# Designs tried in a protein design chat: miniprotein binders against Enhancer of translation termination 1 (ETT1). Part 17

Target 1, 377 residues: Enhancer of translation termination 1 (ETT1), of Yarrowia lipolytica (q6c872)
Amino acid sequence: MAKRPLGLNKANKSKKKKLDSAEKAEKAVAKEISPENDESAEPAPALTLDADEEDDMGQLESLYKNWTSSERDSPRILHGVVHECDSLLQKAKGEGLPARFHEIYAASLLDLAEFADKKKPVKKKKVKSDDVAPETSDMFVDAALERVETGLEQYPEDAGLLFVKSRALKQDIDEKMSAVSKEERKETAKKMISQLNKILEVFKLAQKHASTVTPAQLDVVEELIELSGALESVVKQSDISETTLVACEKFYNEILASEKDENTVKKAHRGVGTCKMIVADSLLDLLDDDDEDNDDTVELAKKNLKAAIEHFQKSETDEDGEFMVTLAETMIQYGNLFETESDDQKKWYGEAVKRLRQAQRLGVGKYDEMILELEDD
Below, E stands for the ipSAE of ESMFold2; O stands for the ipSAE of OpenDDE; V2 stands for 0.75 times the mean of E and O plus 0.25 times the DockQ between their complexes.

## First folded at step 6 (miniprotein)

Design q3 (from L1, 14 letters changed; at its last look DockQ between E and O 0.52; V2 from the best seeds 0.00; counts 0 for: pae O 2.8 > 1.5)
Fold by ESMFold2, look of step 8:
Structure q3 (fold): chain B 377 residues (1-377), chain A 98 residues (1-98)
Amino acid sequence: as target 1 above (377 residues)
Amino acid sequence: SDERIRELMKKLLELLERIEQLAEKIEELAKEGDPETVEELALKIEELAYRLMLLAFKILRLSRHGSPEEVEELEQEIERLEDEIQKLEEELEQLSKE
């Protein structure tokens, strides 16, 4: 029935290329707002004459807010935040700091990893061994994990720390996958797939203690879904279950049942649709070519694709051309499961063409070839 | 492609249809019912759907390398899920009488 596998191969190729390209991100360095020059430090003895000792967290919050509200294209503000964190840690002599301190410190270290060199086997071979010891992205992620665990020892149920932990654990998988040799890649991916579900459980625990979740915090769940697909493409024909994808779908549906914020609800609808689309693709990939009587499996894939389209339509806007393409590809995938020239196939191809034309009008992509293929059948 | 495996997938689709019918009933209750009760019922439905989908992948993997012991285990799990769905159907029926 997959006589027009339009979009399926594109989606799989895009996920693999996205994983590989994440190791080589380009960054502009045009903005510098808070240099690392810390002239506000108290003279010695600062511990006894610090008139601003109760404002220390306020100053840290202000620095961090400057980072989060910036274009985030230079590490200078982050270096200032980390320097202030180091100062506060030494001033307290390692004794009680609030959970928010540990959260900011760990989050800043994690954000610094994006500006550091990646640890790669090929990169190590290209440089002399004596020169291969700079601070690398994996070292920043390890430092962030260490900081968040230190905070959790004192504040085991702090939602902010748990949210940062989920981000750091997800990034740790990226670092481990980028560092392994080709020979170890498949076995490492198998281990990491099972770990993804544990990361989702950390995120759920954070949400439980926060009482709600923001659209920005849900980015970790989207990243888990992308990682799950990328790792599955490496493992191929794995004897492990797709537990992370189905667990993420369940979590998004739980958000839809409990959350009322309009933007969180729309993002959850997109999350469910994405999970159902990928589940349908996985079901169809598991079909046994020697067993031609797979009607029930195809019907299950159809149910998932129809539901995905319904959820996507609830998150559709007339301004998002990239999303129109995603929805159109899902409609094509669904249409491919109907008999050639059937009314249902023509209907769904027509709906897809409508979205592809709208995306082109918004300047998103060129789909003339795809439109011709859909209309010539 | 064992006939028991095909019957498992057919039963799974039947249970999924019953879950869809429960979701429709909850949608009707949301118009009149208590929001906290509706939320709890929706969460139960999503838990059951989650377990059914995991089971679907297990059934498909058995069609390639399944043993009789593994098939029996999946048959027992489907019966457990059906019992839980039936309990939820009874709970919703009681709420609709109120």
Scores: ipSAE 0.561, ipTM 0.856, lowest interface PAE 1.9, mean pLDDT 78
Fold by OpenDDE base, look of step 8:
Structure q3 (fold): chain B 377 residues (1-377), chain A 98 residues (1-98)
Amino acid sequence: as target 1 above (377 residues)
Amino acid sequence: SDERIRELMKKLLELLERIEQLAEKIEELAKEGDPETVEELALKIEELAYRLMLLAFKILRLSRHGSPEEVEELEQEIERLEDEIQKLEEELEQLSKE
């Protein structure tokens, strides 16, 4: 009587429980979107949908454009976008939807996660079984990941879906890092390194299939740089930040080679400049005051700061006072690497002072003390 | 070891300066050259600049904790990059004469 191997039944229960969780997240999202009849809400501004887009997708694009063009202060428009996505999904019976549908729906779920309550670290208190667990931000991110994967199964080379996947994977790191205890934080951060590398792979694939990159897609690259530094601070492994920074720099440079949109080009120059600046900072943090061999490291930091300044100058605008401060700080840092009272130091301090005075005129800050220090040298 | 690391860093800085000069020449060629050829050359220069930056960080790490074997691997990688840069310099000098 041969004992049947018990192994196969455990794998099927885990898949079914994930599917039931996802289908509950979609159904829970659909239930909270039920407009409570609060009579006093002023009618949503009549979105002048140009009446001639008889296409259900044209209506969805228009709704999503209204969201993306809004102040994004209220999820109200976004709930309208998700409701339209659910309507289209039901009409289509889940089949024959374009890549852009899955992109808009996944992106809208990621934006909804920002308005949702963050998952608190589960203290072992017996949650009573009957309380419908409030929708948490992690549930929207999980739903967005499932939506974008469904799109990529049909359209595996769609750049828009690949960029949204990258955003969703980034936001899933933030959710996991927010939900973890202090004791497990370092071990969770180490696991997120593999997900960070997966984001970079997805970005490279997205870029390869993209005809153009949008400014909003570049914001995800900026957030990836910040996330890499944040993970490095927790793990204390410098190789993560460096590898990410330089992969991002390469991504921005490839955009600068191919892209013609002025705003995308300006953002890409800022991105390269930021990568160069962080590299310079990392080099300067490696200096040992007792080491006579610092000269070559300082020269390499100078080269990176010079390149950062050149890229920042290509992206400078007369209205962006915050960016003028960033550029001024980079110029000061570059000036600090020259000999005290040298003509080069005075030049770069003088260029920083111009920008600080401009930023101050725009109302960004007060730099009078710092301007005096840079002029008295 | 420290003298070899200093020599690597010095060589890296020389190669970065050569890449900067190549980038300037490409920006000049972009005014009159074939856009596809200019774009391909720009991407090659950026890739070399990238590889040099990764080497810079490796050299700086080796200054603190490097083995002689890791230093030799970096010397070989710098030599490969120098050969690639020299080929690009020759290619750009040829394109500037046409």
Scores: ipSAE 0.114, ipTM 0.599, lowest interface PAE 2.8, mean pLDDT 78
ESMFold2, look of step 6: ipSAE 0.468; ipTM 0.816
ESMFold2 (binder alone), look of step 6: mean pLDDT 81; pTM 0.787
OpenDDE base, look of step 6: ipSAE 0.105; ipTM 0.591
ESMFold2 (binder alone), look of step 8: mean pLDDT 81; pTM 0.784

Design r1 (from l17 with L80F F83W A84S; at its last look DockQ between E and O 0.26; V2 from the best seeds 0.00; counts 0 for: pae E 9.0 > 1.5)
Fold by OpenDDE base, look of step 6:
Structure r1 (fold): chain B 377 residues (1-377), chain A 98 residues (1-98)
Amino acid sequence: as target 1 above (377 residues)
Amino acid sequence: SDERIDELMQKLNELLDRIEQLAEKIEELAKEGDPETVEELAERIELLAQLLEYLAEMIERLSEHGSPEEVEQLEYSIEFLEWSIRLLERKLEELSKE
């Protein structure tokens, strides 16, 4: 039994901490959105609406493009987009709006959910009836789902709406998993895994009606894979995540077969690699000291980690220090499956150390302790 | 090689037969077993069947245009499916002894 270096258990805590640190960043932003009537609000920088788009939809596209092209650090532009959507909806009396309107509105509601307070698990405290419950993130996700369904009733084959639906359904899982008690978390996670398949069906339908897959659509699939791995880590049943992982792997392999854009190809390789990594993690989480199949399970985990590393190396960029850390972690995990002090273990630890040092040079984290552990073995 | 793809197709057919046998065993267990356990096992089989169907479509695609590297990755996915089937077989054998 190779001594697993204790460091990896801390790195897995950092991924878990990104999920928990999203919860802490929310607490900081929610404090500034208190409408203190401070009169010194500098006038909203006049949205330089290019004044010449007489088309109400052109204005909406321009506003949404301004949001999507921004640092997305403030919901201010996004509230402008949603306000324009509401204005258009009222003008149109809810009729004759294009698919793209419903797409932008639903997408903007999903983006607003990221700035909203998460729904706290309802402790049975008698909330008095008169407190207007603050708009919670779940309410924006629900509104986005309703909006996209309204669009799909009119435009059932619209790829943009179907992609936004897939994103909304993914985000609805995140909301449900955030709102659930610790006691119900495992059972809710099981139910959410069955919903991942439905999201994948919606995504496949979107892809079928799309001429091209956008980088933003690939990000939704990456988030689905991450969510699959996160749900699996809660359920601790390898078999349930398999279909989602494989369907995501399928999707990325179809992209790899069809796409020639270097960035899309890199993202697809990253996606396949992530699927293979999660499969390996699942296999390794099922190792029991008394299982006769442990050697075969370890070899299968090695094969998947090798494949993950190969895909990740094809997607590696000199500027993505966060991904270099992910690749280094995968290389460490692969190295851990070799004999202690073997040439293979030293090789993979050495390749991980290179990437960790590169990530540190890019300002991504500090790995000096982990580098020392990997060099001393 | 065409021979390697044919071997993988044959392996998937063997795994399909194993999934079908598991489905029959779960239908038998559904008569006397815990409903929650049976539902969980039924979901697992449906998932394995979907995985197998995907791998079959992948073999068909790779038979026309596959790289040796894609075929190797498909082999790993088939080995994973076989492992998952073995786990479910073992789980059903445990439940049949209780």
Scores: ipSAE 0.152, ipTM 0.633, lowest interface PAE 2.1, mean pLDDT 76
Fold by ESMFold2, look of step 6:
Structure r1 (fold): chain B 377 residues (1-377), chain A 98 residues (1-98)
Amino acid sequence: as target 1 above (377 residues)
Amino acid sequence: SDERIDELMQKLNELLDRIEQLAEKIEELAKEGDPETVEELAERIELLAQLLEYLAEMIERLSEHGSPEEVEQLEYSIEFLEWSIRLLERKLEELSKE
């Protein structure tokens, strides 16, 4: 009874993400075409270079907006954005470009890295120097970091560049962990854990210079928390994630105290809930058959899981089936801490079943066997 | 609600005392311990102190016009601080046995 399975969302998310990525990569290869010509481009007179630069950045911004407003399921538009960035870089001949140029360029390279993991690289014959691009996801991330640092040399307090830097640094950790052998994983994970708080400080600096923070930008903080847990699992030292976890929860609580945008507040609630869930997991890992404090530890874990559920419920939407599974998993974990077949355990298993059914109707995964197991108690 | 705020203030003062005791233990370890370990522990204490200061400001803000939901969120944050302190206390105990 107390052995109700956990990790349903992680298993299905990994398989769904891999399946969706493979399908997108196959479509992208079959449908790749040349970048769109900009018919609104004005011919530049020999003496009017300033107007030409403003027209070029306007054109780049419009092309990038096509990407950000799209379904983002194909790299076609991104190839066009990067090609335009390369063109502008050659036209400037190493002269200064605005911070926004560097931001778009770096962000586009980061977005391309997501597609590179599914493309099958082949040896390329050099056709033009303009066509030389990173081939693997880690090379795209490295190129993005170089672009961001180039921009920050001239614009060290630009919020857009700092947001992209925080995102690129987080992705760089993912790439380094993916590239190492099984024997090197533990030592590499130790090095990467020390970088997590640095990344959060870059994000906070970006926020300080920005007028607002979007829900999408807050995804980086949530990813830092999840990455902290993943790295901790590799090194098997439960104490290591404490500094990142403490810093992230403090940051989310600052957002909840100051921000009024509904979607930003919901994202912060998800962040606090995730931190509380990790606290509960860590507490439950500390249970020892001979420890006199087990009852106090279980009760504190219950408090943190209840808090996580309450925060998650404040951020719940009818559209996000993957989050419904996360919430259901948390409810199952909470239910597992009650006495077997108690009214409280049945209540929370029932709440989890409701969300698993909703997620299944939204196409997230198949939970029929798990639902039957939870209901047969 | 006023009683609940007073209890939270008392709890936070207790956690402050525990943080100060941890800082003293870390300073004693700094005289003999590994510099990398001492730096890590000092960073943890600084983060805990920053969170405590934030929570103290929230208690003052909520004592004037706090809603039940705002008080509940403050309680969640204090529980996280307490958990973080307990983990650091266990880490220091393990280091003293080495």
Scores: ipSAE 0.011, ipTM 0.464, lowest interface PAE 9.0, mean pLDDT 75
ESMFold2 (binder alone), look of step 6: mean pLDDT 82; pTM 0.807

## First folded at step 8 (miniprotein)

Design s1 (from q3 with M53F; at its last look DockQ between E and O 0.51; V2 from the best seeds 0.00; counts 0 for: pae E 8.6 > 1.5, pTM E .786 < .8)
Fold by OpenDDE base, look of step 8:
Structure s1 (fold): chain B 377 residues (1-377), chain A 98 residues (1-98)
Amino acid sequence: as target 1 above (377 residues)
Amino acid sequence: SDERIRELMKKLLELLERIEQLAEKIEELAKEGDPETVEELALKIEELAYRLFLLAFKILRLSRHGSPEEVEELEQEIERLEDEIQKLEEELEQLSKE
């Protein structure tokens, strides 16, 4: 049923009033608001982000310079560099870091690998699951490769990153060759040929984008020469050393063309001389006692040893007794290719003897027996 | 094949001897010549000496295992190097007369 109603209206009301008046006008006190130019506009702190980033990178460069200028006998400074890299990486959230940051970090990881335990060949023994695998040198090299690749994704033409990549790829070959069994060594070395070629490609790209060559970059070239010879000895493939020596000699000659720093020029002459020497050795190793064509190979070895001696003489210093020995050995080897008791043989043995006697005076080795043999001929 | 390889080796040795004589002439020019010109010529000689050196290894490798086609490519490369050496000899002989 129905229920109803209520609509109520209500209405009211009214009032009222009224009032009033007045008055007062007066005083327009015109206080001259002197514009005190509070010119304490502190200059808006300009790009403090860039200054803090420059200061953070400047600190990293200083720490890395302290490492590179040290005896490098302890990883303590290097752990400080890596810790600063990790701090910067966290602050930057992994973005906006310069090429040089990735270079220093990758290089520092490679240097840490030298202090780390080498990976032992995995003997099939069940290592129990609970031993935290010790940080091995291969792990630092892998981390360096990842770091340098991250840098190269942002800065693909950065010469510093490309050189560090070359070093990291070289060290990765050394790690792989150290971790392999004796039975697998030859097959692993064959696979490393492709990685050696990749190092040479990366190195050529680095060189193309480099305005200047550093001593550390020249050390990577020397290490490539050594690595090529080491791989050749395992594979028994002469074309590996040829291709590497080729690229290295060209690199050194380009330095000799462009560089004016006396130490860099001396190091480049040593590099060219070393390439020529390895070549002469490789030619002499091709001699067959039963081959009538040996004379042309010997003459070619002579030409390379002569060129090696000339480059080494341009790099000779009065304080480097070890290098004097290397030069003397090269002179002896060159002398050995002349006729016995010839004036040329006697000349080169005489020049070797001078250097051996100088090295002995510097406290490098004892060559008295070798000197006697070279003087009695 | 063996006779062509012997001829290549002999030609390579002749070219290396020509490069050595050019290097000696540049060292003489370095006493009286423009240093920049001498440096540029020295670099060209080092490059040629280097290219000849690479050919030596190739020749030695080919003596053991070379194809006739690879020998022909080497003959052409030696001919190119001979032409470059001959130009440098002419350039140095001009500079020595000035």
Scores: ipSAE 0.026, ipTM 0.481, lowest interface PAE 4.2, mean pLDDT 77
Fold by ESMFold2, look of step 8:
Structure s1 (fold): chain B 377 residues (1-377), chain A 98 residues (1-98)
Amino acid sequence: as target 1 above (377 residues)
Amino acid sequence: SDERIRELMKKLLELLERIEQLAEKIEELAKEGDPETVEELALKIEELAYRLFLLAFKILRLSRHGSPEEVEELEQEIERLEDEIQKLEEELEQLSKE
């Protein structure tokens, strides 16, 4: 029932050696998809694109575009992309492949991890080569990290590879946190917190070489913010003064000061608002029974929550019901800090109710009971 | 002492209110002002807000158990930030005349 730590509940898996997991995931993906080059293989729907034999990268780019443009609700296209990557890698024996190949390969493995099961904390028995091994999300992330590092050995300044690296490093933290028992969770989170700023620096390096950033690429920074808040909630000893949250907020404010693209600006407002909300949560966690200490802390938390709401309102769309719930929850938290039955509390509960009704109409959830509790007669 | 720490937090909150007022003035000037100058001022204000939040957490950690030397260091940093805020307030006032 606690609002934190929600971000770390995504997986409950034990850890594996990075090299062994990466090698197993690569082989499992190759075995999972049907080979399209063999006559004896059981046929699957054709995934081969209409392409010139001399343009293998053009064929790969077209297949990957089909994936990125799709609803992305099934791994079937991804299996085709990875199969083509494996074929090209084997044909070239790892030589002469461009940076874009490694980027697509690693990105596809990361996307594939989202469809895979989480590994269990208890180590599994070794599986024979004739038996299909369970394919877990951490294996795909490890394989993606191996691919991006292989590409960066040849192309150390390639922006696409660096963007994928930042995404893969963030996912690797998620997998490590999901793989540990509850007894190991606090110590593991402490180790992972020390790595967060490095991930942001990899992202900034990618941005430097790309000269700009897209709204989709900013998803990694948003995820890093959420991960930072979740890890610090687990540790409860965080000094946020030099944390990744502070660095991410500064990064987004720089985007707001210089960027004109409407979608990028809205994304940056969402990022700043999220940072301020998490800071407010941290401040409220400092509350003590002593009244003198609480008043100033509450006032600072109120300032952060008000600022978060203002930024979130600039990032609202009519189509994102899940974000409407996030904004409503922030408004409720802000309203809770006012005196019971005050005009300010009623105002902010009313604003939250408006968003909950809209989210309910969009099918996000059922909020009738909460709405009744928030409405003052 | 607890009294010095309470005064530090109170001063910090006052500086944050002044920064909010500056942000509102900058938003008003953005409608007619030089876009590069407005963007530069907005960056300065966000940097100052950032530094004040860092100080808030330091003050809370040093509450009731901080040494006089640590508290004095925080007081000096807040005074520097107040000077920077005042300079920015004067700069914005000059731009409003133009």
Scores: ipSAE 0.012, ipTM 0.541, lowest interface PAE 8.6, mean pLDDT 76
ESMFold2 (binder alone), look of step 8: mean pLDDT 81; pTM 0.781

Design s2 (from q3 with D2K E14K E39R M53F S63K; at its last look DockQ between E and O 0.41; V2 from the best seeds 0.00; counts 0 for: pae E 2.9 > 1.5)
Fold by OpenDDE base, look of step 8:
Structure s2 (fold): chain B 377 residues (1-377), chain A 98 residues (1-98)
Amino acid sequence: as target 1 above (377 residues)
Amino acid sequence: SKERIRELMKKLLKLLERIEQLAEKIEELAKEGDPETVRELALKIEELAYRLFLLAFKILRLKRHGSPEEVEELEQEIERLEDEIQKLEEELEQLSKE
């Protein structure tokens, strides 16, 4: 009596449960997005329906373009995009949709996550069983990851899907870091640093299949750099994620070599400058009051901040007051590394003050106290 | 070991000064030179500068917790970078004479 091998049937049940969970997450997201009938519906700006009304994808592209071209202050247009995605998904029975459909849908879910409440660390309070857990930002990010993976199963070399995947993986780190307890934060940050390398691999794969890098795709690289710096500050390891900063700086330098678009070049200079600034900060964090060789570390930090300032100056615009503040802060930090009351310190504080005054004129902030402090030294 | 690490840091700082001088020369060449050649040289300089900054972190780590073997690996990496910088200096000096 030959014992039948029981092993094979367990693998098929796991695949079906993942599909049912994905379909439930999408249906949960679709249900709470029902706008309550608040009567003050100012008419949505007239959709220039220059898309052939017969092309369901052309309509979706038009809706998504209206979102991306808006101030993005209200999720209203974005709910319209997601609703159209759900309508197309139902009409197509989930089959035969282009890569761009999955891209728009996943990107729109990531944008919806920014309007959603962040998941709070679960304190052991008895969640009563009957409270429908409010939609949290993590649920939209999870739905976006599932959507982009569904697209990549059909279109594994689609650059747009790969870029959205890189963004979704970045945002999943932000969600995990927001939901983590204070006690587990350092250990979670260490695990997330190891995931930055995977995001970078996805991004490099996207870049390889892309003909051109868009400004919005560069923003994802900037956010990866910032996230790297933030995670490292939590870990307080001297091991800068050398690999992520390196590869981002190298990526921006490759853009500066190849690209001629002025806006792309400006963004690439900002990106290189930000990398140099993070390197300087990380050097300064390594200063030890008991180290006789701190002067060498300060000199290295000076060299990075100087390079950061030079790249930032190449990307400076008369209309970007927020960036003028970032440049001023970098100039102040550089000035702080010179001798007190030195001509070099006064020069860099003076250059920072010019930019802070310009940012104030643009309405970005009030820096009167900081300006006085930098002028009285 | 501490003295050897100090000597590495001093070598690294001198190599960074050489790269800064190369960057200034490229900005001067950018006024009259071939834009593609200038861009390619600028990329090489930024790559070398970056590799030196990474090396600085490795040196700083070795001050706290370094083996003699890791110090020797860094000495060899600095020598390789010095040779690459010297080649770039020679290439720029040729381009400035044409």
Scores: ipSAE 0.244, ipTM 0.688, lowest interface PAE 2.4, mean pLDDT 79
Fold by ESMFold2, look of step 8:
Structure s2 (fold): chain B 377 residues (1-377), chain A 98 residues (1-98)
Amino acid sequence: as target 1 above (377 residues)
Amino acid sequence: SKERIRELMKKLLKLLERIEQLAEKIEELAKEGDPETVRELALKIEELAYRLFLLAFKILRLKRHGSPEEVEELEQEIERLEDEIQKLEEELEQLSKE
């Protein structure tokens, strides 16, 4: 019994959220800035326009926070955010707006895409497309890409814009891949791999600003990893997944080298561990029955799994039972690569059992059968 | 071709062992050495490790369908990595003499 199930987290697909709800955050009406309407004939000076933009940006930030802290189950707040963005754009005229404005605008358009319908060609039309212009998911993604490119023309190395661009391009790839037939899928995936490589170059620029990373920006990193694996599953000769994992791991390590708060450091450690675990899985999937030197490949996988465990252990907490299962699964996978009944295999299975028991006590799942199997040697 | 690819993998594993030894030396040097210099060395070592792991996937994929040109490119890349690792080893040894 060399191979243990790797899908323990699949069985725990039910993710119950704790009562740490942001529902206790009272929704402050977006009144952070109290604009003074001057009814007299005094013209607004250019400096007041800059101050109004700064105060207006505070108002926009507050409105956007209302969205991000909400249940996100209705697009009503997003429509308000976009409407405010349109107003600020018209008010500014040509003096430009800060990078954060373009970031919020593009991010909000991407969020709106989640509420939009996916448009599929149904019938041939004569002049109907001009009369009816429904807002579809791909149209919102295209609008977000246009907005972020406009921002990058003025702020080419802004980290927030670079991450929103990465998110928008990823979402664009998802839209294009979902729209193609099976016979077009492989060729389209090859084109999307080229686009993903361009995203990785954008990500390379963002690395300069690892010290300013936000939690939302770290979520983009995980999305890129997922995308690269999906594309590689279609184009199996590609190395896009490995290239993406290296770039993302490098980014996480730049964060670890920065002076960051404890929670960001823990999240970065989990990121590195995840990258190393996926690398190990990929190496093991490439094993060839006819290869004389499979032991070299297994040894490389073992190095990656050991490193993954070390990083995961640096990010382990007593409260996160779902992560304990992830760590235990990694330990089981590592143990599976040792000789059956060896001291090393028993050690790592024992460490995994410890975490599974703790996760079970926290109510994450039922692991009695697996624990028995791991201890039955 | 198959024998050249096998040799590349063995060289890669040896280089990875040397990187692991460098990482251990850097951790020890961090107790006495200049923090900024130690940090820069650690980042260089991590970069070399990432390049080696990416190279490992290229080698594994070539085992089935590698062309002589692709194998030659990998041989040249591993020689460059070996030179960079050796240079870093020499740099670290000079720092430890201080």
Scores: ipSAE 0.378, ipTM 0.746, lowest interface PAE 2.9, mean pLDDT 77
ESMFold2 (binder alone), look of step 8: mean pLDDT 81; pTM 0.784

